# Designs tried in a protein design chat: VHH binders against q88v07. Part 3

Target 1, 377 residues: q88v07
Amino acid sequence: MAQSIVEAPIRVDTSRKIIHVDMDAFYASIEEREHPAYKTQPLVIAHDPRQTGGRGVVTTANYVARQFGVHSAMPAAKALELCPTAVFKTPNFPLYREVSAQIHRIFHEYTEMIEPIAFDEAYLDVTTNKKHIHSAVELAHRLQQEIWHQTHLTCSTGISYNKFIAKLASDYRKPAGVTIVLPQDAEPFLLREPIEKFRGVGKKTVPKMHDLGIKTGQDLYAQSELDLIKQFGKLGYILYRRVRGSDDRPVEYLRERKSIGKERTFGPFLQSTTEVNTHLKAIAKLVAASMQSHQRHGKTLVLKLRYGDFVTITKRRTFGEFIPNDAALFEQYAEEIFEEVVDDHFNSGIRLLGITLTGLAPLAFENLTLPLYPNDN

## First folded at step 9 (VHH)

Design n3
Fold by OpenDDE, look of step 11:
Structure n3 (fold): chain B 377 residues (1-377), chain A 124 residues (1-124)
Amino acid sequence: as target 1 above (377 residues)
Amino acid sequence: DVQLVESGGGLVQPGGSLRLSCVASGFTFSRYAMGWVRQAPGKGLEWVSDISSGGRTGYADSVKGRFAISRDNAKNTLYLQMNRLKPEDTAVYYCATGLVRYYDSPTTEYFDHAGQGTQVTVSS
């Protein structure tokens, strides 16, 4: 009697309030703000293909240009074909960055739990917030108002109990929209979405899904977990849960530090390998503690040393796997690198040592070892 | 053309009640979320309440427990029952199609097809 493997019900955590904020045509909107004449013209943010020999990619386009079929990541030459009257504006990234920073400052007034995705997108966990406002809808409206007041730019917001659904919701009503998907509405909402809207489903995956008859959330929902895993691996595992409204990913508010490291300056200078090793050990301990506190692991260890004569050496070693947060291991690798790079400048002593980890990822990335193979226990 | 016509505003004493109405035309009323926003003198637009096509309601914290939004799809009418009114509730109240849209125009429009508004004044 083959005991029907009762698929354990997917637990859905609905306790959080997540707002996804997406600035409406962000770069184009900024340009329109700076140059109001662009508001009535098809505006394409890209290098002018007429000036580049047909080279270039559309970063974004205003809504007027979008009516002609212009979209992000389109070849600029194609955009010109679709819209011969289009105005091409070279991206001003310094300005865009500044405006983005301004918007993020606004976010910080509401919550510290902010995960920036791009200059124009962020997740906010507002389960608890600085304004002590319980309504996520009210918070979203206030955010939109404040952003408008300060920047004269609009944003669309999606509100739900997790990141996945909140992001989908923000795309539902653009521009200047507020879309809320409550837990009871999640299933109907997800079932209606085309598969292309599901995170992780890229251009290469879409054809395969379509070949399998998976075109919508409803189609995806009808698939078994095992089949999805067989066909799509880890993505299949994820999608099986997503379509059922499950996303346990936290809002990562800790700025993904691109790197975590410690350095020490010495006076007097270090003159022996023994001294160097002693201090590397100490630095490694600090770095390991920091990595642990931030719940990060890295793939690359970087040794920095500066000699007494100010010659500086920076050497990195990248590993195929994440380096365990082990001080002894960090020390070992740092020492090995030191031995490799040390030269005659060592006669002038060492004035600075540093260990840095880069290629950081969250430790909680549970390598979902997809039990592909039922342990025959 | 989408039209929204608000009514029911007026002068009322603190603690009093008013009922606002909004008559919608030019679209299938029953398919769209509706809402109320208000603008007090010298202040920006404030979201007050909304109701989904399915009847789900939301309220700003400032009005929660005092105001009640409802709709009659047969009459294409949106309502806002306002009880225990406070001076802070003094504003022009606008009916909107559930979403506030911000426009960069000389006449800053924040409403998706909003009406002309109705004045509510709460004063002793």
Scores: ipSAE 0.016, ipTM 0.356, lowest interface PAE 7.1, mean pLDDT 87
Fold by ESMFold2, look of step 11:
Structure n3 (fold): chain B 377 residues (1-377), chain A 124 residues (1-124)
Amino acid sequence: as target 1 above (377 residues)
Amino acid sequence: DVQLVESGGGLVQPGGSLRLSCVASGFTFSRYAMGWVRQAPGKGLEWVSDISSGGRTGYADSVKGRFAISRDNAKNTLYLQMNRLKPEDTAVYYCATGLVRYYDSPTTEYFDHAGQGTQVTVSS
């Protein structure tokens, strides 16, 4: 039976205040901070392609290297071709992770609604905030200042009423920029954007867009929704809404965890199985509490240990059923695995122990095996 | 092969000072955060202080104002200057790197690598 379908207007919710924070050339800036001579050299953070046989990709490059056309995600060999004098520095991810963690502690002073995208990038929903700052522009400036004071690194921020526009805005004034796109400015802003700035329109899609006469947001705006869906499927549906300033995606601060674990480093090194079991008991309590607080259970328990001579062993055991969130049971399994894997490197002592649960799933209402039975009254 | 070798511990009277050193090898020292942790008799591991690769420092409340962490990247050496020592500072002190923090967990900080430790004893 045929029915009339009426096209509904797109609603644009402008009630939120969203900040996109993007650290300026993050890895390269950290390396320049540690070794200031890099500031006047083209610096590329990647494995040196001359040592890898031309393999690898650029993680980031400093602003000197960017002037030669080097950018993130390009092949390292291409970066060498564009800038033969570039210094290639192997990424120091432990350092970058520590700096990122420091920056996130600053974010938490203002809001708990933080969606990390990468070490150098996050969305913050500051519609309300812990400091009662009315102006999102003022809040963005305070974030920049505090990050500078604590890390001596700069960041660029974009502010708008949704994630899509905030992300675009953050790219407009780099480095150290603050850019706001108010609701009344959103349409002119989006209509002027090159089509390649729209998420999902990558190098494979841009030529097709251009062949259809779509080079800017203005051209995209002029397309019918049905034509965009026919040509681009779900991407077309999304782009139709994005170019009209609509993006209701929330800042996603609650994320699915793939594992939950705790580790401890020891000095003095543990010298006996009794000492090991004492600490496995303590670690097991922490892991069990964490599993319960996240409302998860897991099928796999992983023991990690490191000897005093730096030999590291990681061994997992997968069970047929989900493991109860019981500290004594976690301890028992970890101790059993330890006895299975321990060897004469123990003569150098144990400097690290860790217990991790993987194979996670949400806790169910019931975790009982129901018997099959004939019908009884 | 990461190696961290502590030295400079010893017996000292209350109110005295000690300077701990930690010589590092097997990694690019200047690029890593470093820290000191301690373990008093019968107690668990306690974070004391850390210093970022860029020189930014942090201190436990129990030692703030009395201890000063520093690093000399030319010598691959981490230092802890301990002033106005108290009996409760008695512990084995460990030099550590590879700091891993879990900010949504109980306050426990782990280091990926730690040295063998140096004993500090504060007694009359």
Scores: ipSAE 0.000, ipTM 0.114, lowest interface PAE 16.4, mean pLDDT 82
Fold by OpenDDE, look of step 9:
Structure n3 (fold): chain B 377 residues (1-377), chain A 124 residues (1-124)
Amino acid sequence: as target 1 above (377 residues)
Amino acid sequence: DVQLVESGGGLVQPGGSLRLSCVASGFTFSRYAMGWVRQAPGKGLEWVSDISSGGRTGYADSVKGRFAISRDNAKNTLYLQMNRLKPEDTAVYYCATGLVRYYDSPTTEYFDHAGQGTQVTVSS
């Protein structure tokens, strides 16, 4: 009598709101932003194989080039073959990193629970968030808009109750899409997915799965846990749970506050520099108090302003030393930055002002300027 | 400014066909997923179909097999071929960008931009 091992139902935690953010053709999009002429051309981010003797790998390509079959990790020579009219642009990683950092700063406005995956990808736990937005869908939409306004770049988002499903969801509506998979939709969603989309299933695993008749989530679901473990080891164990909607991995975030800041939204809009300064003063006081309460000091002050027409400017100033926790000093620096960055969009008024300190360290860390050179007196 | 202008709506008998068009301007059309949503009298906004920049298509169950979404990036135009129309398809149809989609749900609550809509009436 083979005791039907009643496989204990897998407990699925559906309490979290997770957003996977994926920047759309990130590097290519940045290049298109910098060079609008690229928008109508097949753009391949790679060293030009014609200049490298046929060497090189495609980092990414814009959507125009992708129509020709160009994709990431493709040999650059192959990309040229597929798309002879392609423009090859050598990657500018310093720029990409800077833009990535800017996007991450935007994430921090919404939540501290951020797990970066790459320059262009991150998980956000927004179960609770700084904006007190209950709807993850609304939050995602706002996030996309904010990113667009600040960077003129688009992102796609996947929303679900865990990282695994959120990541899968973000791929469905690229570019500039939002896909949500609710708990009740998880099963149908996962069952329809090809096995290649399951995290952990790599190029080496796919053939083996196919040989076993596992081509989709449905096929995977039909497998016993023991069989999957036997065939795929730890991966089998994981996949058995994933296809059933279970992923208990937390969004891993560094608990250390990377920044302390305050923002204020205005209605009516501010229309004068006097008003701006008045409010910057108030914001600076709040930030100084917060910095003091957290016993932190920062090296970088960031001013954020949003115009009435939604154009947003974020400017940072990094100092050689930690900035004293002085509201007057914060105000001064913010005002200086404002004067530097203000432009014709000011005619539409100011909707939002923010001051943020980054590069935080505990106040007890005296800049031990090690006197390198003993003054031979 | 982002502009979406729908056309092609009208009165048609049950079983008839219509082709909707949406001309987009003010943004790089080819870089955005596009879609159609509709609103019937007394009902909420319903997702109909969408298409990614790469050509990946999705359809609501209610229109699957009858409607076909397509795009011409060179013309900045989105299309919806509607065949075998039913009275239940009567609605204002909107072209939209940045659709928020609930997976396997006909409901759409959010979008980035939508046009003014075109009326489709299916009546005998």
Scores: ipSAE 0.011, ipTM 0.244, lowest interface PAE 9.6, mean pLDDT 87

Design n3
Fold by ESMFold2, look of step 10:
Order: sequence, then structure tokens, then C-alpha cells
Structure n3 (fold): chain B 377 residues (1-377), chain A 124 residues (1-124)
Amino acid sequence: as target 1 above (377 residues)
Amino acid sequence: DVQLVESGGGLVQPGGSLRLSCVASGFTFSRYAMGWVRQAPGKGLEWVSDISSGGRTGYADSVKGRFAISRDNAKNTLYLQMNRLKPEDTAVYYCATGLVRYYDSPTTEYFDHAGQGTQVTVSS
């Protein structure tokens, strides 16, 4: 062993300051604020199963109800079984949305790099910030205090150099916690975590990992990258990096979770730019029609191509405004991206082309009082 | 089934040379781009070089001018000539195909298929 090669740590980007903010029992806390008597009762935010014939699911439960084993996403009927004395309060989503909006206005005083996950959860990239606070811990405390002062609600924060660790850190001390994981603490922190805490390791994957002797981050860390890829594919590639403290995902302040795309494979392979443009035109028509049919528009257009020699290229272009659902425009952007990325692998031909729109939002018609969308004028 | 079998690794002094080989089977080798990726101790996979079906080559900046990739389609064999080796070249080297590049994020090269790898150790 004195002469052997010792495995060295992977270099990771630790330059960012990421805060994960998680509101404590959000819906239930709002209802407790409105009716303080709920603070000493088991409170379950769900349609009352006695009035729905036993259907419905728990959105949130207060901490009193949680002591009886009630948790989010469980059937409301099961929550009633576990805690027969629980008060069931029908969710007031308009109120929760308003409180969430108030909290997001507070976030915007510090940064524009905000990725909402849910009404009660967001990532903030505060590497730089609008108030020139250089300590992310101080910033997290200020957010916590400002949220309390404006809403009388508490939140828990996790702080680290990436989203993965920040999310894990936020779960470690609730309610009203502030938890930081510094780069030097990341490895010990991650090695202790049960494998179930790693994103992508869900109910279907956990048994396979346990059968392979992988139960903790330490066990995961011991695996070679190739073995993880063989066993778990792309998830294996990702997990190898996560357990080593690497997560390059940006805070997605413009992130959209839904996409619409079309792709085609070719035999014979396409041999010229003229053939490529012909098929991009056809694919663009299909995507534009699909976007319109689903009443969506998107901010990002993605070109995918695969050469005959199986090299695949994916490139996206993001715009400041939603792209009109116009086939000619989609074709134009796809052709521009193709020219930007094409290389001499084209000598093997093109076997696949695809156009995808992401960053989606609904197309909507509303009656407006403005002259641009007049009623009765 | 796709199979890639690497050979030619070993222990070498700094400044030395090695020639890696990879024998491929289970696919039409001449139709596929091929590449070499490596994993240094404690690091993730790093793209080293690739070669198109038509013979066009690409190299990582860290090896450009020192390494030469080539292929012999008649023998279904991929080669990597490694010259002026440095201790930082110490890694397991994998022969790979199905290479994927992303142009819109930090590049993390990966592949659809790789062999078992061959160890290259450069030390004095």
C-alpha cells in the first residue's frame, strides 16, 4: 500500500452560495396564524374524509398531528384513523398563494436568482446579492427574520455550495433551523446519509441498491463510476458525483418543468444541409402544432441531433420572451443552432433530428380592461 | 452484445510512451465514432480523445500534441498512442462508443458503452 496509487478526491466547484428555504408546515402554519387555537390541536389540511366518503389526501399537518404519524401525501382516511381527534381544514389555496407571493417578494430584495419548487420551498443563489451581504449564514438569518416579521411564519434553511447539499441541510434542523454544510464538511455529511436521501433513489431503486450492499453514502462512495453506470445508467453517473459533493445544477430562476418536442430518425441518413433543413421544417411544423394544441408557449428551443456514428449533440437557446408558436420561427432557430454546432461527424450522416420547446407556460385569454385586449370596444 | 476489450496499459516512467488497444465486437465498428475516456484516482470520467467513423480526431487540451488516436476498421481495433507521459496521466483508460456532448452546460463527457479499462500508471 505504501507504493500504491491513492484515490484522490474529485475537484468540485465550491464557489457558489446556495440557500434552500423550506417553510415549516406551511399550510398548517398559515391556518394556525388565522386561528391560534389550532396550535394545540392536531390539525390536518385536507378535505374532511367523513364528508368525502373517505377520499382525499393530506396536504400538510401541523406538528401536533405529526406526532400521531400523520404526514403529507397520505390518504385523508388514514390520517383520520391515526388521529381520530384531528381537525380537518379544507385547503385555502388562494390564501396560501398570497402568502407565498409575499415571501417571494422578500426573496427578491436579496436576489433575482430564485427557483420556486412549491408554495413553501425555493432555492436561492446568493453568491452575489443585492444587499452585498457576504455571509450566506447572515443572509439566511435575515430572510428568516424578515419572513417572521412580515408573515409570523417560520422557515428552515440549508446552506451550501450546491442545490443537492443545501436541500439536505435544510431538513436537519426543523422548525426554524439554519444549517450550513461547508465544503470541508460535505464529504462526512454525505457519507452518513441513507441512500434514500439521494435524488433519484426512490422506491424502485432502493431495493436494488440494498441488494448490492449500498445502504449509505459511504457504500455509494466506494463504488466505481463504471460499476454505478452499469447498474443504474445515467443515475449512476449522477450519484457518483453527488456523493462526492458535486452538483452543477444552476438555480433555475427561469425553469419550466414541462416540454413539448418532436423527433425523427432517418434511414437512409441525411447527407446534406438541404436534407437537414427540409426535415427541420417538417419537425418544426409538428412542434408548432403541438404547442398550439396544448395551448402552451415556451422560452427555450432545443435542437437535438445524432450523427450516423452515434455522436449526439444537444444545444438550447433561451429567449427573454416566449417564442411565438410559429413553425417558420422554430425552423429558423433550429437551423441557426444546427449551423452553430455541426461538425465533421456529419460525414457519417444524420440519423436523428429533434426540436423541443421548454420553459413552458399556458396561452390564456382573459377579459382585460386595457385597450390591447378590449371588451365592449 | 457490444464488447470492448482494452489492453496495453502498464507502469511507465515519466516521459515514457504506451500504446493502448481496444478490440471491438458486437456492432459494425466502421460505422461508429470511438473514443478514449479515463478515470484518475478519486476523479470522475474525463474525455481524452475521439475519432469519427471517417477518421477525424479530437483531443482534450491536456493531451493534445502528446496522444494520437487511430483506428483500424479491418481489425475492429481502436488505438491510443500516448507519448511524453506525465504522472497526471495516471488513470484507468476506457475504450468507449456512443459519445455524447452537451454544448449548453459544463461539459461532462459520457458514453453508451465502455470496456473494463486498462490501468496506466506513470511514476518514477
Scores: ipSAE 0.011, ipTM 0.465, lowest interface PAE 9.6, mean pLDDT 83

Design n4
Fold by ESMFold2, look of step 10:
Structure n4 (fold): chain B 377 residues (1-377), chain A 124 residues (1-124)
Amino acid sequence: as target 1 above (377 residues)
Amino acid sequence: DVQLVESGGGLVQPGGSLRLSCVASGFTFSRYAMGWVRQAPGKGLEWVSDISSGGYTGYADSVKGRFAISRDNAKNTLYLQMNRLKPEDTAVYYCATGLVRYYDSPTTEYFDHAGQGTQVTVSS
């Protein structure tokens, strides 16, 4: 795929005031609020592994349970091994959603530039704000106090001039912390951090970095951009900029699309390959038009099908290049995947077909050139 | 749903000046980096200048010292003041936003959306 290249030199924009808000042990704290007896027990928010045959994962744990080594994303069975006396509480997502909405109403009293990350986490751009508070530190303290007053829940905040540093800062003083990293303090702060604190450097990447002598932000800073890209690809490109305090990502209150797709449910189930291909052709046309109207192309095409007996198959195919927004190509790929995955469940018919494009990127070339003709007069 | 509308282009003699304007709609202007790119006849797109949401500016070497980018967030408007114009500045100038870091290319980042363009012709 040919790409029009417009080079943008690395820039460090220090003009913004960004707050990262992270609710402290959110689900567990809500459950403790509702049932105070939980405060003195090790509490794990997960389906009870004794009742699931050892299946499930921990969403969060209260502070008592964390003393036994329980953490989020851990298998629930492992949490039970670490803390046999733990109380397992099935997540009450409707309640958590309601509390999150209450907290977001508080955010909206200060700014409309809010990027929710999860029920318990958000970025706020408070460069300007509705209450005319010039100090971002004072604003963060007032947010914490109002959240506590209305919900009896605590949060930790990080403040800096971009999202990356604000996120790191919010982890610094938990619970109920307020941490600011001013522009002049950004370099010492970033260079001191262990590399595992950098977003994207996880358990698979840390050993490779340690083998290269990269253990801290200072070690990362010393690496050439080309070497980082060679070793880590896109992550290397990102980390080179992040360790230099550069992160121009806006607070995304204009939510970015991650996929574009169309699916159809069939009342009379489809009973032949001819019927399936006819509908895949129609769906492919709709998806191609939608991709073009949103000025996107994608690297991954996903076929979804559901049989009459509710067995559902979702199969992805990722390509080395962006797929042209061509309905015939989308149809071809969807039909190839269908033939690859279809089985004897087809005897129950097809109740649903869907085509989705993911791995999206913009079609900047068409947008940069085409508006001239419609808008010339 | 992004709309960018450029104006202010025209014919000017070498050494002259023009001021381009770009009115934005369909997004919250104040949160996005903005920029200008240009395309000379028969050539590819060239980055000219950009300005962050907070006013930090950058310029291509070919225009540094002659062009000045600015923005008025209250009016949703981006400007490019072009002074001491040269024949090689002749191009269609596009207003752009939606900075995208294209991680499959280690050499470039580019803007996601551009407007219709405005013609600038510098001829003696």
Scores: ipSAE 0.000, ipTM 0.124, lowest interface PAE 21.6, mean pLDDT 81
Fold by OpenDDE, look of step 9:
Structure n4 (fold): chain B 377 residues (1-377), chain A 124 residues (1-124)
Amino acid sequence: as target 1 above (377 residues)
Amino acid sequence: DVQLVESGGGLVQPGGSLRLSCVASGFTFSRYAMGWVRQAPGKGLEWVSDISSGGYTGYADSVKGRFAISRDNAKNTLYLQMNRLKPEDTAVYYCATGLVRYYDSPTTEYFDHAGQGTQVTVSS
C-alpha cells in the first residue's frame, strides 16, 4: 500500500505588495529620447556589424526594430539581415547608468525596500511605503507617471504578492503596462505559463523538462515534489513551490551590512555554463577562505554576473540560518542562482562573476543546520 | 488637460460591424498604452481591449477574434473595429488611458483617464 505521502499544503504568504519595475526597451528608449529621429526608425543598440566585420551582439532594440524580429542577444549581423534599414547605435553605458541612477532615486521616494536586478529592473516592496499609498496599483501608476515626468521614459510594472509572480506579470503588457496578479489569480496565471518563464529553468533545464513532458506550469504542477527533487535537486524543490504560488524571498534592500565577496573579470568572456560553473567553484573557494579568515558567517549569498554587453545582474538569496562556510555549498547556491537569473544576454558571454556573503556575524553563533534541501550528493 | 473623445457608436443589427474612434489630446499619446472598456446596463465596467505604446494588443475573451484594436500615433487616435456584433456587446464604450489589467479578470478597476463614452447598441 504505497502510503500516499499527503504532501503538506504549501504555505503561501499573500500579505506583501510587490512591484516589479521593468523599463521598456531601456537603452533604446534613452537613445530615442536623446535623438527623437530614432523613434520612427528601427533602432538597434549594438556595434554596427558593417564596421566590425560582422561581429557584435544586440544589446537591445526599439519596438520598431523588434517588429522585424530583432531581439536582445541576437548577433548584430543577423539583426542587419532582418532589418537592413536599421540604425545601429553603439551603447553608451555611462549614460544608461546615469539614467538608471535617476530612476532609482525616484524609487527611493516611494520605498527603501528596493532590490535592483539590473539597470532597467527592480523589485519594490510597497507593503508599507513613504507615500502612504494603500493601493499598489495606484502606487505603480504614480511611479510610472513620475518616471515619465522626470525622464521621459516608460516602464512596465508587475504587481503581486511575491517577487516571482510580480516579475512574470511585468512582461504581459509591455510597453508602459501595468499587470496585476492577485492571490486568487495566481494559480491560473502560473499554470498557463510556459516552463521557460519559470525562474530557475535555464537553457540547460528546458530540454530536460521537455523530455519529461513538462512544458507548462500545468505540467509542472502535476509533478510530485519528490519527483521534481529527484530530477532537478534543489531546483525541483523550488519549482514545486513556485508553481503553487509560493515565493518567500524578501525584497532585498541594501542594509549597511558588511559583506565579504570575490569577483573575477574574464577575458575572453565565458561562453558556456560549464565555464561558469568552473569559475563559480573557484570563486566560492576564495570566498569560503575569506569568510573563515575573518571568522564570519553570512545569511545571504549574492551572485553578481555581468554579461559581455555590460548588463549586470545581482541576485541575493537569504537563508533562515547562517550559511556554513563551505565552498561547496557556496558554489551550489551560486550555481542555483545563476540558473535562475541567466537569460538571453548570456549569448554575449559573461565578463564578470562574483559571490558575496552579506548579513555577516561572528562564527560564535551556532548554526542550526536544518537540512532543508536534500543534498544532491 | 487630458481629453479623450469617443465616436463611432450607434445602432447595429446582430452580426453587424462598427468602428469606434477615440481622439486623444493633452498628453504624449504615443508613449501611453490605450484601451477600451465598456459598461453594459446594470453591469460593472468591463475591459474590452488595450494596446501598448509599442503596439502589443490584448483582448477580453468575450471579444477575442471579433474585435481589433489599433492606433495611429500621428493622429493621436485609437480605434476599435468591432465585427460580428452580438446583443451582449451592447454597452457604453469608453476610451481609456493608464489601464490596469488584472490577469484573467473581465473587469477593470483602475484607469487613469476615460472619455465620455459612445453608445453601442446591438439589436434586431
Scores: ipSAE 0.036, ipTM 0.492, lowest interface PAE 3.3, mean pLDDT 88

## First folded at step 11 (VHH)

Design s1
Fold by OpenDDE, look of step 12:
Parts: structure tokens; sequence; C-alpha cells
Structure s1 (fold): chain B 377 residues (1-377), chain A 124 residues (1-124)
């Protein structure tokens, strides 16, 4: 007699008002704002591969370029192949940061309960807000208007009672859209969503899910918790709850980590460059994973080493652009720095190695949305 | 309406101490980071210290080790204990909310509300 594991009802807290704000095609939109001629041209935010010997990665592309198949993380050279008429614009991160800061200032006018996800994305808990506005929809509208007024950029907003649904909602009516998912609408909304839209379902997970017949929220909902856990572990546990509208994660006003890094202490001490490199590789991998998990990229890589005699060297390298979250790159840079700074103290061995990224910024998510607001020239 | 009322300022000799208070109203105090900024004569606003809703404290280098920020959520009150005061600490001190610290900046970049301020004068 297969004891039907009576799945305990999932508690869903619907008491909060959460707004997810997503800036529409943020980097590209900024560039188009600065240079209106780009609006009609394929714009690729990347170093021009023609100038870099074929090196470079696409950060983002405007709508026009995307029509040619250009997408984020694509090699710049490939983008050029796909779109020979593409305009390559080197990322202006200082500008992007400035604009992001302006947007965040606007958020702070409404609430301090802000969780930045990226330069162009944030969660706002507006359950209580500085404006004393009860309607989350009104708040979202005001936010969009204010952002437009100050930056001439558009954003899409998702409104719901938790972060998960609010984020999904913001993608629903791009660009410059407002989507509200009330508690009573949550289930139907989630059931219709493709599995690819569920946070935590990455490129590697999608095929597995599809093989299991999980293509939509509805398919996911039909799965038992036990089966999902069996197949996907912790992710299965989470997804079982998410598809049922449960997300208890608070909007965390966490001050952006100033740095993300990993350190390892050794006993016995490292005595060779080979050993150092081996461990730097391992540390780099951990740092890259951490950076990815936090959805951050950094401009500065810091190598820390401590010798057996306790002499500590900290050396930083700052790059003109954000460093891709690539473990191989982190390793390379760390090794280069190590070679530069290593001295006679190495004879005492190495007690500690650390790789830290600083100058952190949120990773930009590519959302292609067209500005809906007429330029009041 | 957000109201911030500072008090506790005054004239003190170098090496002396003052305790500033800020009473907040018009918002849920416990959910907001609070901070102190100051403006010396002829100078711009300078970030002094802030405290998160969770109680994490941050200090400008100029006051680190001398000043202590704290909060009493039950009283909707922010405090700044100022020890070992220097003439350079002479300024109008403002209580602030709506604090914005962007990225890894060690300093406060923005606030949306501040009180009327309280004068602190350190003079022999």
Amino acid sequence: as target 1 above (377 residues)
Amino acid sequence: DVQLVESGGGLVQPGGSLRLSCVASGFTFSRYAMGWVRQAPGKGLEWVSDISSGGRTYYADSVKGRFAISRDNAKNTLYLQMNRLKPEDTAVYYCATGLVRYYDSPTLEYFDHAGQGTQVTVSS
C-alpha cells in the first residue's frame, strides 16, 4: 500500500508588496540615448574585434543587432560575422554606473528596502513606503515616470507578493511594461510560464527537465516534491515551492559587497610555483563561482599572499573594463601578479593565497525592450 | 511626512565629548538605515557615520575610533556618541535617512531626508 505522502500544504505569505524593476536593454539604451543614430543601426556593446585582433565578448546588443543573431556572451568576432555592418561600442561602464546610481536614488525616494540584482535590476519592498502610497501599481507607474523623466530610459516592472513572481512578471510586458500578479492570479500565471523562465533553471537543467516532460509551470506543478528532489536536489525542493507561489526570501537591503574573494591557508606551506599555480587555479574557480552566484563582476583583481614568515603581500590589478567571471582569467591574472610580486620571502613558503575581486558591480541582464515613451522634444 | 529632529549639539572643548540624538517620525524607523552627515563652515557636506537597519555601523576615516553610532528602534532615535572631539569636528550635524551607498564606496553618496541639524562647536 503505497502510503500517499500527503504533501503538506505549502504556506504562502502574500502580505508583501514587491516591485521588480528591470531596465530595458540598459547598456544599449544608454548608448542610444547618447547617440541617437545608434537606434537605427546594429549596435553591439563590445570592443571592436577589428581593433583587438579578434578578441572580445559581446556584453549586450540593441534590438537591431539582435535581429542578426547577436547576443550577450557571444564572441565579438562572431558578432561581426553575423552582422558586418554592426557598430561596435566599447562599454562605458562609468556612464552605466552613473546612470544606475541615478536610478537607485529614485528607488530610495520610495523605499530603502532595495535589493539590487544588477545595474539594471532591483527588487523593492514597498509594503511600507516613504510615499505612503498603498497601491503598488501606482508606485510602479510613478517609478517608471520618474526614471524616464530623469534618465530618458524605460523600465519594466513586475509587481507581486514575492520576489520570484515579481521578477517573472517584469518580463511579461516588455518594454516599459507594468505587470501585476495578485495572489489569486499567481497559480495561473506560474502554470503558463515556460520552465526556462524559472529562476534556477539554467541551460544545463532545461534539457534534463524537458527529457522528463517538464516544459512549463504546469508540468512542474504536476511533479511530486520527492521526485523533484530526487532529480534536481535542492533545486527541486525550491522549484516545487516556487511553482506553487511560495518564495519567502526577503528583499534584502544588503550593502553591496565591496569585494568577493576566497582565501586558502596551507599546512604545509607551498614551496613551488607549480603548487602556487595549482592552488590559484582552485581558488580562482571558487571565486568565479561566487561572483556568478552573486551576479557581480569586478574591475579589480587582488592577489593576497602570505609567506611562511608572515610577510603579507597584497597586489591589485585594475582593468579598464569589468573582468569576465571566468576562472581561467582570474587564474591567469593572479598568476601574473604572483610572478610580479614574488620575492625572497618565498623561501619561507606560502601560508596563504587569496584572490579577491573588487570594484564590484551587478551583472547586466540583457532585456530587449523598445522605449514606449515618446521623446517630448 | 518624514521628520528628523536633531539635538545634543553645543560648545565643547577639544578632547571633550558630546552625544547627539535624532528623533525620527513619519516612517517605520526600524526598517531604514540612518546616518549622520556634517557640514563645516565653508565646506560641503561630509558623511560621518551610518547604521543599517540591521545594526551594521560604518564610519568615515576622520571619525573612526572616536565616534559611535547607535540606534534605539523602540524610541525611533538615532545617536552619535562623539568622543575626543577636535576643532575639525566643528560643524552642523544632520541626521539623515534614505541613505544611498553605491557599490564599494566607503562613503555615503546620497540621502533623501535630513533634519535641521544641530551645531557642534569644538573650541578651546
Scores: ipSAE 0.000, ipTM 0.209, lowest interface PAE 15.2, mean pLDDT 87
Fold by ESMFold2, look of step 12:
Structure s1 (fold): chain B 377 residues (1-377), chain A 124 residues (1-124)
Amino acid sequence: as target 1 above (377 residues)
Amino acid sequence: DVQLVESGGGLVQPGGSLRLSCVASGFTFSRYAMGWVRQAPGKGLEWVSDISSGGRTYYADSVKGRFAISRDNAKNTLYLQMNRLKPEDTAVYYCATGLVRYYDSPTLEYFDHAGQGTQVTVSS
């Protein structure tokens, strides 16, 4: 008798109450607050392309400008083409940061479990909350009202039992919306969403999904876990769970950078150790600069390599002391690790090399030191 | 497109042997490293073994000395000979390419393609 495969069920934890807060047209709304005449004009927050020689990118546009098709991340020159009458206002980031800090102080009245995503966007875990409010809908309305009273700005909120669904819900009705997706409503909600709404399915992935007949959450749901992993790797593993309403990611209220790394891909593939070392030198320089600019040092250096036959190896080396942010040292350690791990898959060449520092901590101010003896010049 | 078809699974007593096969099509088989991954009931995917395009073999510690991977490039076929099978070897075995593992740990993070899998059950 033949054996068969039985898949394990997905566990869905519905015990949490998660709010995603998204400030409505944040930069533009602040500028409208400061200068109310902007409320009736198309307003684009960007450097004026007539003054930059056509360069620049739209950060935010008010709702009047959006009616002309202006959106975030659009070239400012394109925004001018779409809406020649638009007012262009250079971003006042110090002001926006101050308003964002004010809003975060309001968040802290409700919970300490706050994950900032951007100046205008955050996740809050309000499973327990400081106001003892039972209804998540009531909590979201009170939050919106308090933000309005203190800042005169509106926000849209999405409420669900995980971050993924809360984020989707917050996009459902803007401005000033409150949208809740209860556990029993999650599946119908997710099944009708276009696949581009699923995190990780971006402009490069959407065409591949459409070619496979995957256009909505319903199409995605119909795929087996293995098929999704085969086609999309780790993203497929994640999407299988997301479309079934499962997302166990916590609200990351103590988030900090865990690693700093750089990698390169090669075509044609590297064929010799000399070529590998040349590129490890270049990558090490980039990593050392990045470590220094972030004012971090790390205890662990990680080499990643991928052979031409698609085998990937990652190897860590942990030191007793923090590694100095010295490109020559990073190169030396990466080259030593390469020699430790390289094998005859190298006959197919090297298609990718990467260096990453982990075990990060802040650099302390270094004391200036005087030499014990003067230089004998 | 790319197809990987496994066969050879079944029920075996502890200490027994099985030979898995995987017939590949839709790509230049001889230029790719190939491997086996498995999934035990209630567990994640686990790397078992791979073989380079040139024929050099690598094994997870849990199967080293008991399993033998091989390939026949003329037949586009990957094999896994499994000897001295233990109950903990019970899993669905997948033929795969594009495997990612950490050098010090057989953590599977990604593969490009895998077959439908074949069940191996080791019990009395």
Scores: ipSAE 0.000, ipTM 0.396, lowest interface PAE 12.5, mean pLDDT 83

